# Miniprotein binders against Probable 3-mercaptopyruvate sulfurtransferase (tum1): the designs that were tried, part 9

Target 1, 298 residues: Probable 3-mercaptopyruvate sulfurtransferase (tum1), of Schizosaccharomyces pombe (q9usj1)
Amino acid sequence: MFSVGKKISFILPIKGVLQKLKDNAQKTVLLDATWYLPTDTKNGKKEYLESRLPGAQYFDIDEAKDHKNPLPHMLPPADEFASYVGKLGIDRNTNVIIYDRKGFFSSPRVFWTFKVFGHEHVFLFPNAFNAWKTEGLELETGEPRTPKPVVYEGAKLNKDLVASFDDIVKVIESPDAAGVHIVDARAHERFLGNVPESRPGLASGHIPTSINIPFTETTAAGITAPKPEEDLEKVFSSHGLTDKSVPIITSCGSGVTASVLFAALKECGFKDVRVYDESWSGYGKRANEDSSLLATGP
Below, E stands for the ipSAE of ESMFold2; O stands for the ipSAE of OpenDDE; V2 stands for 0.75 times the mean of E and O plus 0.25 times the DockQ between their complexes.

## First folded at step 4 (miniprotein)

Design d3c (from d3 with T17E V22Y; at its last look DockQ between E and O 0.63; V2 from the best seeds 0.68)
Fold by ESMFold2, look of step 6:
Structure d3c (fold): chain B 298 residues (1-298), chain A 81 residues (1-81)
Amino acid sequence: as target 1 above (298 residues)
Amino acid sequence: DLTEVEKYIIMAYWLFELAREYLEEGKYDEALELVNLALKYAHRAHELSKKYGHTDLAEEAKRMIEEIEKLRQEIEDAMQS
């Protein structure tokens, strides 16, 4: 009977970004989180070094990871996250505004990473370069600044935002009792099991009980921005996601596009959303060795 | 209009502070480029605020121009060392 209203959105249009830059009460850092699939010829770090929003620092998803885990770009330990962002001039009180050059592709992964480690003042700026250009604002070129390192205190993994393989197993073993929706952000043909995975040793298919919402259903053409909230709610409801209180676990190939769904779901007021960080890169290996973990088809 | 004027005021302050950081790092070419852009935006804000009759913003933009020019001189002086 209680209605939970929407808070001010963490997904900022350029006017909202400008308001944060004006805010004298909180330091603001712009983060370029540009990352491309390994099959892409583009390189996010090289693009950042060529041009950036004025003052932006680069967040490298492939550097800020668990270097002891063979799976791709798994979350780093909390102390390594703290050290990494501290070198970017970010402390607990810093407003962090994250963009990527695609628009709304890799920046949600970095947003989720900050949320996982308890950073509250974090925001997304979709379609940043086009918005900047449209407003007549110039980019920064030349050698980027080197911020003075600061201490980031209190980084602690929030288990309410991360799902483990054991969490997935509990859902598939007792789906009615678990009451959790597993949502796969991968392209439909990968979900069906109709195409091989690009990473070797992975089964083709999906997690039993999961539903498929390819992340591009939540974005504008070209992955430049999320759809408006009204349209996002239609996307989710058309897939049976109507109860905002039901727990959701998002998954994909390696946790990047699952974070796009995470951000879109949170924007629509879903209360309990976790990202399965291993995603198919870990699960698909297990499913290749144990067919009881594998589903195919619609 | 007011939104357009405010945009340039915000960006002029943002760039002004970034230019200070580059100056402190001894990155004088970069600091000069940023302070010149800050000045460009402050002048746009001043011109637009006068056009639209926003007297308080026009006065703010004028004060920004003076401070930004002072910083530019400081950067230019540092480049001579």
Scores: ipSAE 0.719, ipTM 0.904, lowest interface PAE 1.1, mean pLDDT 91
Fold by OpenDDE base, look of step 4:
Structure d3c (fold): chain B 298 residues (1-298), chain A 81 residues (1-81)
Amino acid sequence: as target 1 above (298 residues)
Amino acid sequence: DLTEVEKYIIMAYWLFELAREYLEEGKYDEALELVNLALKYAHRAHELSKKYGHTDLAEEAKRMIEEIEKLRQEIEDAMQS
């Protein structure tokens, strides 16, 4: 009787977080990945400096990116990632627990980033602030500590978790042969092309053959946490995503909310999920120049 | 499932270690704040453990209080030097 070991969920409740903190066998680092849309008045780093989970470090998705790429939030090179997280006191063996102030908005992007570079011990802590408060725990205020830098070894980009524009083109050129589902996490009106894009030079619409699952369909109200697994299954099933072996590519505006879908899909046991890192910021520009790349409507 | 007592023990330990790091960095005020919070949690753990009859946890909490107090003293000494 092969005891199918209950896959330990990478999504941790507060009890799970505390359990990790208890375990002194491995170093644990809490990461505040709070990020807001440029249109928001809030600033994640500023808020981090005001209050954080005790000992938490800040992961800035606006800094930990490829600065040579004009697109927003493209993955950094492996060496730059390693350098960045090393300065946060994270090495290959560190338990990394990621949260954000919204609850489950930007933290999945950081989670995906760690996975891309092969980090095994990475977790998400949804609704961290509320959970922390509910348990009667206090936040840290004042100037955060500067961790002792460590060397992060073995960072290597896993291409199986990242989709390129070329990968998208392959799907749209041969949708039946590819057997890949492209899932757009953007709002429905954006998907339909009924509203203009906030960024100039981007087409309005979606990738041909793509399915629209707004990321908010996978989260609780207020984007505080992912929906329970049972509810996620219903959401995905309702969109025809029932076979866990079918490859999926997630996309969004800039790669952040696509990662929310990534996390939700992974929670439901989907085996092959990639994030199209360029997302609409990159694709929409191309589609603006080539109408064959653009679909509108449902 | 972690008990309430265990929660506070864990947090006391976490903050204790964090305070040590701050001390090493020469951030004495911050270290003191954290160690005081650690003490608060350790005392809560101790009180609750006694209330619920968890003798082992009570002893653990007591030991933690002692260790944290030592660290507090070290921080205070460092601040005066």
Scores: ipSAE 0.674, ipTM 0.878, lowest interface PAE 0.8, mean pLDDT 94
Fold by ESMFold2-Fast, scan of step 7:
Structure d3c (fold): chain B 298 residues (1-298), chain A 81 residues (1-81)
Amino acid sequence: as target 1 above (298 residues)
Amino acid sequence: DLTEVEKYIIMAYWLFELAREYLEEGKYDEALELVNLALKYAHRAHELSKKYGHTDLAEEAKRMIEEIEKLRQEIEDAMQS
């Protein structure tokens, strides 16, 4: 069965990945974007060095960052992004397919990063390791390849995809006039302010006016894959997100799981979605100095 | 079964092209690992296409095996003096 006008998704099942690998008109690069929370004993780069999808390069969100900013994995300057991905063999015409070993946890952060710098041909491969092995395909082991560097031309930060602290302040000062929803991807107890933040110096609570949609409400089989579009529609509508034209800013602890919400919202056709790059790692410090920035409870 | 044969053909071509790039860059150990995987998938495609009676795909997989074997020999030759 088929239907005329079927939507083309940036989220690929293994059949879609294989189709991109078959495409001789566009070079494809696979990226392993595996990242774990600092409290986890696992290390994404160490796991990548042990095994990967064949030909995959490693994208480290803690290396591809603004090194002048003390906050974790903030977006790099455009020229540093271009230099970083060029060393991975990626130019502006490359099909970039991103996966992570948890399935659908840190890969959306790298997806969003490519979108921010204007990359058109970028895709997500959820549940990648399980899908690959289930199809009887082998992983690559041993020393990873160091690809021939290429020049990435035309990287430019698209501010329509990135929210700043000033953008947040405009919303909370005049919420009715701003016409923007702030969505917090953290666990509900963190949102309420009932548990302390793991990072030092951060207030406990949330951005005033924000609604809480833990990113795990948008994933299936734990965090291995996004929910189907019809189930995502139900999640968002149950939280009052029914108008796809209303701007949304996603936030979390440090921008990783806010990017999971970004991907889920874009899959549902929400037209204007920005990620608050600092998220709580920056905002929570500011909220310690100014009580008007902090809300607690429901 | 046809989709499974096509999967292995796609993977064999993907890895063959990667192995050739690695060879051209002088990365012989990586080229050898990838060409061996390409060969494994090409043999699997040939085996399945014969099993399920896909004669055209069996011929394609056989030709692909020959091309991959040539590349593997080029890599091994480059690794020796």
Scores: ipSAE 0.542, ipTM 0.823, lowest interface PAE 1.7, mean pLDDT 89
ESMFold2, look of step 4: ipSAE 0.713; ipTM 0.902
ESMFold2 (binder alone), look of step 4: mean pLDDT 87; pTM 0.861
ESMFold2 (binder alone), look of step 6: mean pLDDT 87; pTM 0.860
OpenDDE base, look of step 6: ipSAE 0.666; ipTM 0.875

Design d3d (from d3 with E4K L37M R44K; at its last look DockQ between E and O 0.83; V2 from the best seeds 0.00; counts 0 for: pae E 2.7 > 1.5)
Fold by OpenDDE base, look of step 4:
Structure d3d (fold): chain B 298 residues (1-298), chain A 81 residues (1-81)
Amino acid sequence: as target 1 above (298 residues)
Amino acid sequence: DLTKVEKYIIMAYWLFTLAREVLEEGKYDEALELVNMALKYAHKAHELSKKYGHTDLAEEAKRMIEEIEKLRQEIEDAMQS
């Protein structure tokens, strides 16, 4: 009887988080990755300063990015990532548990970022605040702790987790030969091209051959948590994603919600999942200049 | 499933660990706050463990209280000097 070793899920319930906190073999850092859309009146950093899980540090996706790239939230260089997380007290051996105040919105982006740079011990804690409260645990208030800086060694970008524009073009040029599915996490109306983009200079529509799976189809109401694995499988199957060996590239508006799909797909056991980091912010500009890159409708 | 007592013990330990790290950084006030929170959880664990007859957990909680109290005293002594 081959004990199919229960693949330890990188998505942790509160019990799993507490178990990690109990384990003294490795340092654990809780990361608040709360981020809101620019159109939202809420500010993640401000909220972090007000309350957080005890000992949590803040990961700011607006800071931990490539500042030389005009596109939003492009991956930073490896050395900059290392420097950033080192200042948070995180080294290569640190258990990193990531949460956000919405529950499962921006934390997957940070999760993906850590994976991109080869961090092994990284986890997601969905619906952290509610789970914490339900267990009768208290939040930390006041001035956050400044951790002792450490050196993060060995940060190297894993290209297998990041899709480039060139990768997208290859799929478009040979969709049948490539055998790659491009999945757009944006709202359906945006995918169809029925609504204008909020950012100027971007085309309306989607990448040719791409499939639309709004990221909200993979989350519970209010974006508090991913749907159960069984439900996720149904969602993906309904869109023709049944073979877990088929390469998938996720895209969205700015790379954040594409990471939600990344996490959900990985939870379901999809082996080859990449995030198109430029997403529509980069692609839409290109498509506006070249109509061959643009599709509209279903 | 982790019992409520176990959760409180874990939290006490976590906060205690954080307190020690903060203390190493010379932040006595913050360390004291964390220690006090840790003590709160440790005492809760101790009380509940006794209530439910969990002798082993009660002993563990008691040991934690003693260790955390020791740290508290060290912090207080350091702040007065």
Scores: ipSAE 0.595, ipTM 0.848, lowest interface PAE 0.9, mean pLDDT 94
Fold by ESMFold2, look of step 4:
Structure d3d (fold): chain B 298 residues (1-298), chain A 81 residues (1-81)
Amino acid sequence: as target 1 above (298 residues)
Amino acid sequence: DLTKVEKYIIMAYWLFTLAREVLEEGKYDEALELVNMALKYAHKAHELSKKYGHTDLAEEAKRMIEEIEKLRQEIEDAMQS
């Protein structure tokens, strides 16, 4: 099979977004995935209802979830994902371009969710509002568009993109034999165990064998956009992530910033990256009840 | 390498397409808002293309304005019925 593939980035600058909107062969839907930490006073849905990129639909990670699981933001069942996105006018052939108002924060979580359920044509648009304004384009205000619902066919959870607690245990019990890197996107002091977690009942520390790459190391101008690919490569290599064939599991507090690392790693060509959906919200409770699961310090 | 005129034309057409989809569902207020935004972009494209002598783009923008105005009339007629 003679083929030299070109890397096609799923992270689009505004010119790439406009080109997708120009292309009539394939429908495009813009998704506002804005989400704020529970401690934040801002509300993503409220902001979306006030203004948005023209025609954008809102994807609510707290609505599109497993409602039977007490952990935050757990992936929904495949049929509920399909129903949810179908009501947003998204079918399997739709180009989905995802932004969030912070820039590169919650939109990677939604990107990962689409990838998990087998959606190929999904893209990220970081720094969307600033880029829109810089190009002289206006936001939409007033009542948001209500799209015609469509049927989303073929949603099926791809287990190769999701890590379970059992997957984590397998790695920490046999780290050399597993050959997997666990990467924690949380702030360094949380990883070390030097500060309490904001959610009650969670141990302070990290998963044994894991390394810490706070997600902000992968972003530019705060959390407005990812760093350029060349700089991302340096970030990952400085943490020992040089072999792009080695499996990686990302984790964080509840799976949102772990998805920022997921997107950054995939942009750099890492071939086998999974998100540990429970993240510390589930693991930290277990580690609080079983100290053999807990590491602290460097 | 899109010019500002070309960006306005892209936005006008895309919003026009969205408005037509929403109109098919009978959601007239939403369709009207979209078509009014499409018209705004088409007028921006027309004005700017005339200012800078882009004759082919000016004619394209003019055709878009006419088509978008027809859609707006269809929506307004449906709302009054």
Scores: ipSAE 0.404, ipTM 0.780, lowest interface PAE 2.7, mean pLDDT 90
ESMFold2 (binder alone), look of step 4: mean pLDDT 85; pTM 0.836

## First folded at step 6 (miniprotein)

Design Z1 (at its last look DockQ between E and O 0.61; V2 from the best seeds 0.00; counts 0 for: pae E 8.4 > 1.5, pTM E .765 < .8, SAP 73.764 > 70)
Fold by OpenDDE base, look of step 6:
Structure Z1 (fold): chain B 298 residues (1-298), chain A 107 residues (1-107)
Amino acid sequence: as target 1 above (298 residues)
Amino acid sequence: SPEHIERYAEKLIKIAQRLLDYAEKTGDEKVAKYIIMAYWLFELALEYLEEGKYDEALELVNLALKYAHRAHELSKKYGHTDLAELAKAMIEAIELLRQAIEKAMQS
């Protein structure tokens, strides 16, 4: 009887979060990763300043990015990441538990970021606010704490988790040989190219050979949490993703919801999952200049 | 004084650990939850104190007390006498810290 080693899920229910808080052997930091689309009137940082899980720090995806790249939310350099999280009181041995106010929207991006830089002890806490309230727990209000800065050591970008434009081109040029699935997390109408892009200069459509799995197919109603693993497997299987060893590249509009798919795929045991960081914000611009990069329709 | 705070902290940590061990043994997850939160908030309060944020620390300590009281009440309700006694000790420890903070603020 091969003891199927209980895959320690990086997705934690409130019970799991409490267990981490109980464990004094390791420092635990709660991270509020609440982020809204630029078109939304809500501001994650502002909301964080109003209320948060007790002791939570804020991870701003608009700040913790490569500012030299004009594309939105590109990964920062390793040293900048280290500096940023060090100021949040996070070191290599810190348990990092990430949540967002929507439930499971922007927190996966931050999760992926930590994984990219080799952080091992990182977790997601879906539907954190509702779970907290349901358990009769109170939020922290007022001015958040200023953590004692620490040194984050050993930050190194793991290229195995990040796909580049060149990686995408390789798939397009040799789809049969590559054996790589590109999965687009965008809405179906965007994928088809039936609606204009909100940003100027972007083509409408999708990456040739890509599969469309809107990230909302992997989440509960309202984007509060990922679907149960069993349901996720059904979703992925329905799109032909049954072999867990097949390399997958996720993409979206700006790299945020692609990370939702990343988390969901990882939860289902897919071994080789990369996020195309440029996503459509970068690719759509290229496709606008080169029609060979663009596909429309299903 | 910082020394008094550390003493209270150590005492509380020991009490909390005993409470948690007992709660886990009895399978009372509800009581455990409040103990964990009381402890967590207490630790956070200490961090705020180190930063000189006495008002914020006091708020967290008050909330910690609230959870400790809930743990105590639930322990009694479920007939866990030993756990209730430990919870009471936790309340007393947190209360001492609260008083110390208030005194420091008036100073």
Scores: ipSAE 0.707, ipTM 0.867, lowest interface PAE 0.7, mean pLDDT 93
Fold by ESMFold2, look of step 6:
Structure Z1 (fold): chain B 298 residues (1-298), chain A 107 residues (1-107)
Amino acid sequence: as target 1 above (298 residues)
Amino acid sequence: SPEHIERYAEKLIKIAQRLLDYAEKTGDEKVAKYIIMAYWLFELALEYLEEGKYDEALELVNLALKYAHRAHELSKKYGHTDLAELAKAMIEAIELLRQAIEKAMQS
């Protein structure tokens, strides 16, 4: 029998990925979550169709969303999430290992989505393609596998992982706002309000009381992998985030890079972290119509 | 025939399971990595066969064969004689399965 009690990271190096693949007690599914900004010429689905980690299924952030909401990438209803992942062959007992082609960019968003709906057997595999090739392992090409659909039972939105606009307003208006940190993952010039947003109708600036930690401060060599935990601790402490019990809400443009901060904070043991799913795409429209919601500068 | 494919698959699964257990007990992570990959690719190939996707299953079988050869090479390099014999048996079983699939597709 193995002794239990050691904290286990959900961020897996290739050794951990291969160990999970050999675990015959539970099925393991690799997910390619590659996604690029709309301004990018690359397409994640197209790249997946050309090559992938063997047997990987594609998770499309722009398909697995609330189609009734005009905001980008909003969480789908729980029953639609269950239907979507069930078609990928994922049930509640399935180990899900998520990677993206950039390394550590869009896969945390999908990781967060699974956590939101109560899936605990979910892991991140950063820098997957380079790690795979360095180990002498081959990619799969040709037509992707068509999984047999399964039923995903028990998907339920965990409100403790999601922040709403109303949650943000309470932080701004509360005399205890210093007890909850809103952390903006966007580039510094966007936070300051020095450059226009790429989407029309959005104010330039940030949520009052929020602090800026551009998500690239938490990653190595651009966005290939997260920094080691001890370096992440220094990043967060340099921005005043030292008490791991203090509630944190992460935000960005549309919820993708806010999820990079979510994963980094959870890896460092922060207990109460939520993602503001609307992020600036929703908030910025409101702030454009109501300047009391808008801050600029440092 | 489909019945030959199923019989070869059963034999290969038994060989792969013994090889995985042996590699885990020896603690050689490099050999274990390639054995694990070969086994999972073979299992994925069986799932493709259930869907009638023979060409895709052959691609996965060929990848499994490549990793089984890597396991064999590393086992010999590091002096793991019993692992090398098991890896060679795995290679031979995968080759027979590949040939059986190809024959079934031509009839």
Scores: ipSAE 0.012, ipTM 0.559, lowest interface PAE 8.4, mean pLDDT 86
ESMFold2 (binder alone), look of step 6: mean pLDDT 77; pTM 0.751

Design Z2 (at its last look DockQ between E and O 0.02; V2 from the best seeds 0.00; counts 0 for: pae E 25.1 > 1.5, SAP 71.892 > 70, placed apart)
Fold by ESMFold2, look of step 6:
Structure Z2 (fold): chain B 298 residues (1-298), chain A 103 residues (1-103)
Amino acid sequence: as target 1 above (298 residues)
Amino acid sequence: DLTEVAKYIIMAYWLFELALEYLEEGKYDEALELVNLALKYAHRAHELSKKYGHTDLAELAKAMIEAIELLRQYIEEGDFEKAIELLEKALKIIDEALRLVES
């Protein structure tokens, strides 16, 4: 158990990562979850194949998905999740430490995915490459290591961590009675409805009753790490989020940056946080066809 | 223990997927190395499934071994079209075996 401030945190500094890697009582697997928008010139898998933290396996958000759903990056069925992570050498008792090359961008999505399927020993390692190098440790290059596949048993979707469209509708139909905050991680101009969405067929705007906390408000040094807990508390309180018992549903464009907010909220001790997996990619289509689902402006 | 049998079946599955990728890319020597390793794991799965009395799994593991041996032959003879076809069939056999372990 590591000491991080007052609480044991799932966000590990380099020393905590090294402690887990040295622990002979429990297997640890590092996951490179680097992902870029399709319009980006960089490619996460290509970068992983060039260099990685020693022994890291690659987790591809665009492969580990619901292949029967046209929406991007939707959670896979539990049995397909189990098969996928089993190929990476991960069983239910494996410590999983997840990083991404941008720092704190796509790794929270993979963290959330593991939590959704009941994997308790999962951790985030922000700013991994810089931290690794400043400790004087070498990166691994050349051919990636081949893991021994294992069976992952007991994967089951935890509905308490996932919000559906029906869940969103219940909140907007009775906002005061529901007592749930919907928090949108997208850039402010997208929330306002002032710019078109990059995906075709999506309305411009936001879910009625939702508040906007662009995920970059929760990060430091660009998006390389989360802000310290004390500063995260200020970010959330400035948006009216002070009661840690209030249920929260996070949303964004396709569920990636909503998971950054999920991790930041959990770090601050918010007890009931769910991610709306469809996010705007699904909701925005519905709102384009039904104006009662759409809000614009502040 | 079904979990122990499943370990070797899953390992063979992963090796088959990688071997198929290498065959399609023309990396035949690498594919043959993977096939040889998959054969070793398939034999281990067969031994364990018989030891633990899982007759359905033992029969599937035996079928997997036979497919892998023929796959190896096709690769060695340079009949890569048949090797790819057989590997796709072998993956279906492994999928069936994994469903039985789940049940």
Scores: ipSAE 0.000, ipTM 0.086, lowest interface PAE 25.1, mean pLDDT 85
Fold by OpenDDE base, look of step 6:
Structure Z2 (fold): chain B 298 residues (1-298), chain A 103 residues (1-103)
Amino acid sequence: as target 1 above (298 residues)
Amino acid sequence: DLTEVAKYIIMAYWLFELALEYLEEGKYDEALELVNLALKYAHRAHELSKKYGHTDLAELAKAMIEAIELLRQYIEEGDFEKAIELLEKALKIIDEALRLVES
């Protein structure tokens, strides 16, 4: 009886988190990655300062980005990433467990970022606050600890996890030859081009040949957690994604919810998943200048 | 049953580790808060252990409570060197408790 070694999921329930906290062989850092849309009145950093999981540090996706790029939330250079996480007390061997207050909204972006730079020991903790409360555990309040800075070594961007505009163009130019699925995580009405974009100078519509899977189809109600694997399989299958070997590129508005799809696809065993980091914020501008890049409707 | 007890022991351990870091950084009030929380978890572990008839674990939980109370006193008195020493001892007790739960 070949013990099919249960692939330890990178998505941890509270029991899994506790197990990691118990393990003293490696340093563990909890990361609060709470982020809200700019249109939202809530502020993740402010909420972090009020309460957090015990010992948690804050990862600010608005700070840990390429500031030289005018697009939102572009990946930082490797050295800047290393410097940023080093200041959070994270080194190459640190277990990083990422959560957010919504449950499974912005934490996947941070997860993807760590994966991009080759961090091995990174995990997601969905619905962290509710899980914590349900188990009768208490939050930390007051001023958070300033961790001792450490050196993060070996940060190198893995291009296999990041799709560029050029990668998208290759798919559009030769859809059959490329054999790549582009999956848009945006709302259906945005995908169709039925609503105006909030940012000026962006076209309305979607990338030609792309399919629409709103990221909310992969999450529980309220975006608290990913759906169970069985349900995720049904979702992806319903959209024609059954072959786990087929390359997938995820996209969204600014690269955040595309990462939710990334995490969900990875949970289902898809082997080749990349995130188009520019997403519609970058692509929509290009499509506005070149109509050949734009599709509307289903 | 043991899993439930283990949860509180693990949390006590985690909080002690954090408290140690806070003490080393000179954040005594924050450390005290974590120690107080650890005490609550130790009490829960003790109560559950008794409820489930785990005598050895209950004894260890009791020892944890005693150690934490003493630790709290040293922190309040400003004797941080002794506090750190006690914290290290408490961690050893917790480690033993964890081993029992995993056995």
Scores: ipSAE 0.359, ipTM 0.749, lowest interface PAE 1.4, mean pLDDT 92
ESMFold2 (binder alone), look of step 6: mean pLDDT 79; pTM 0.737

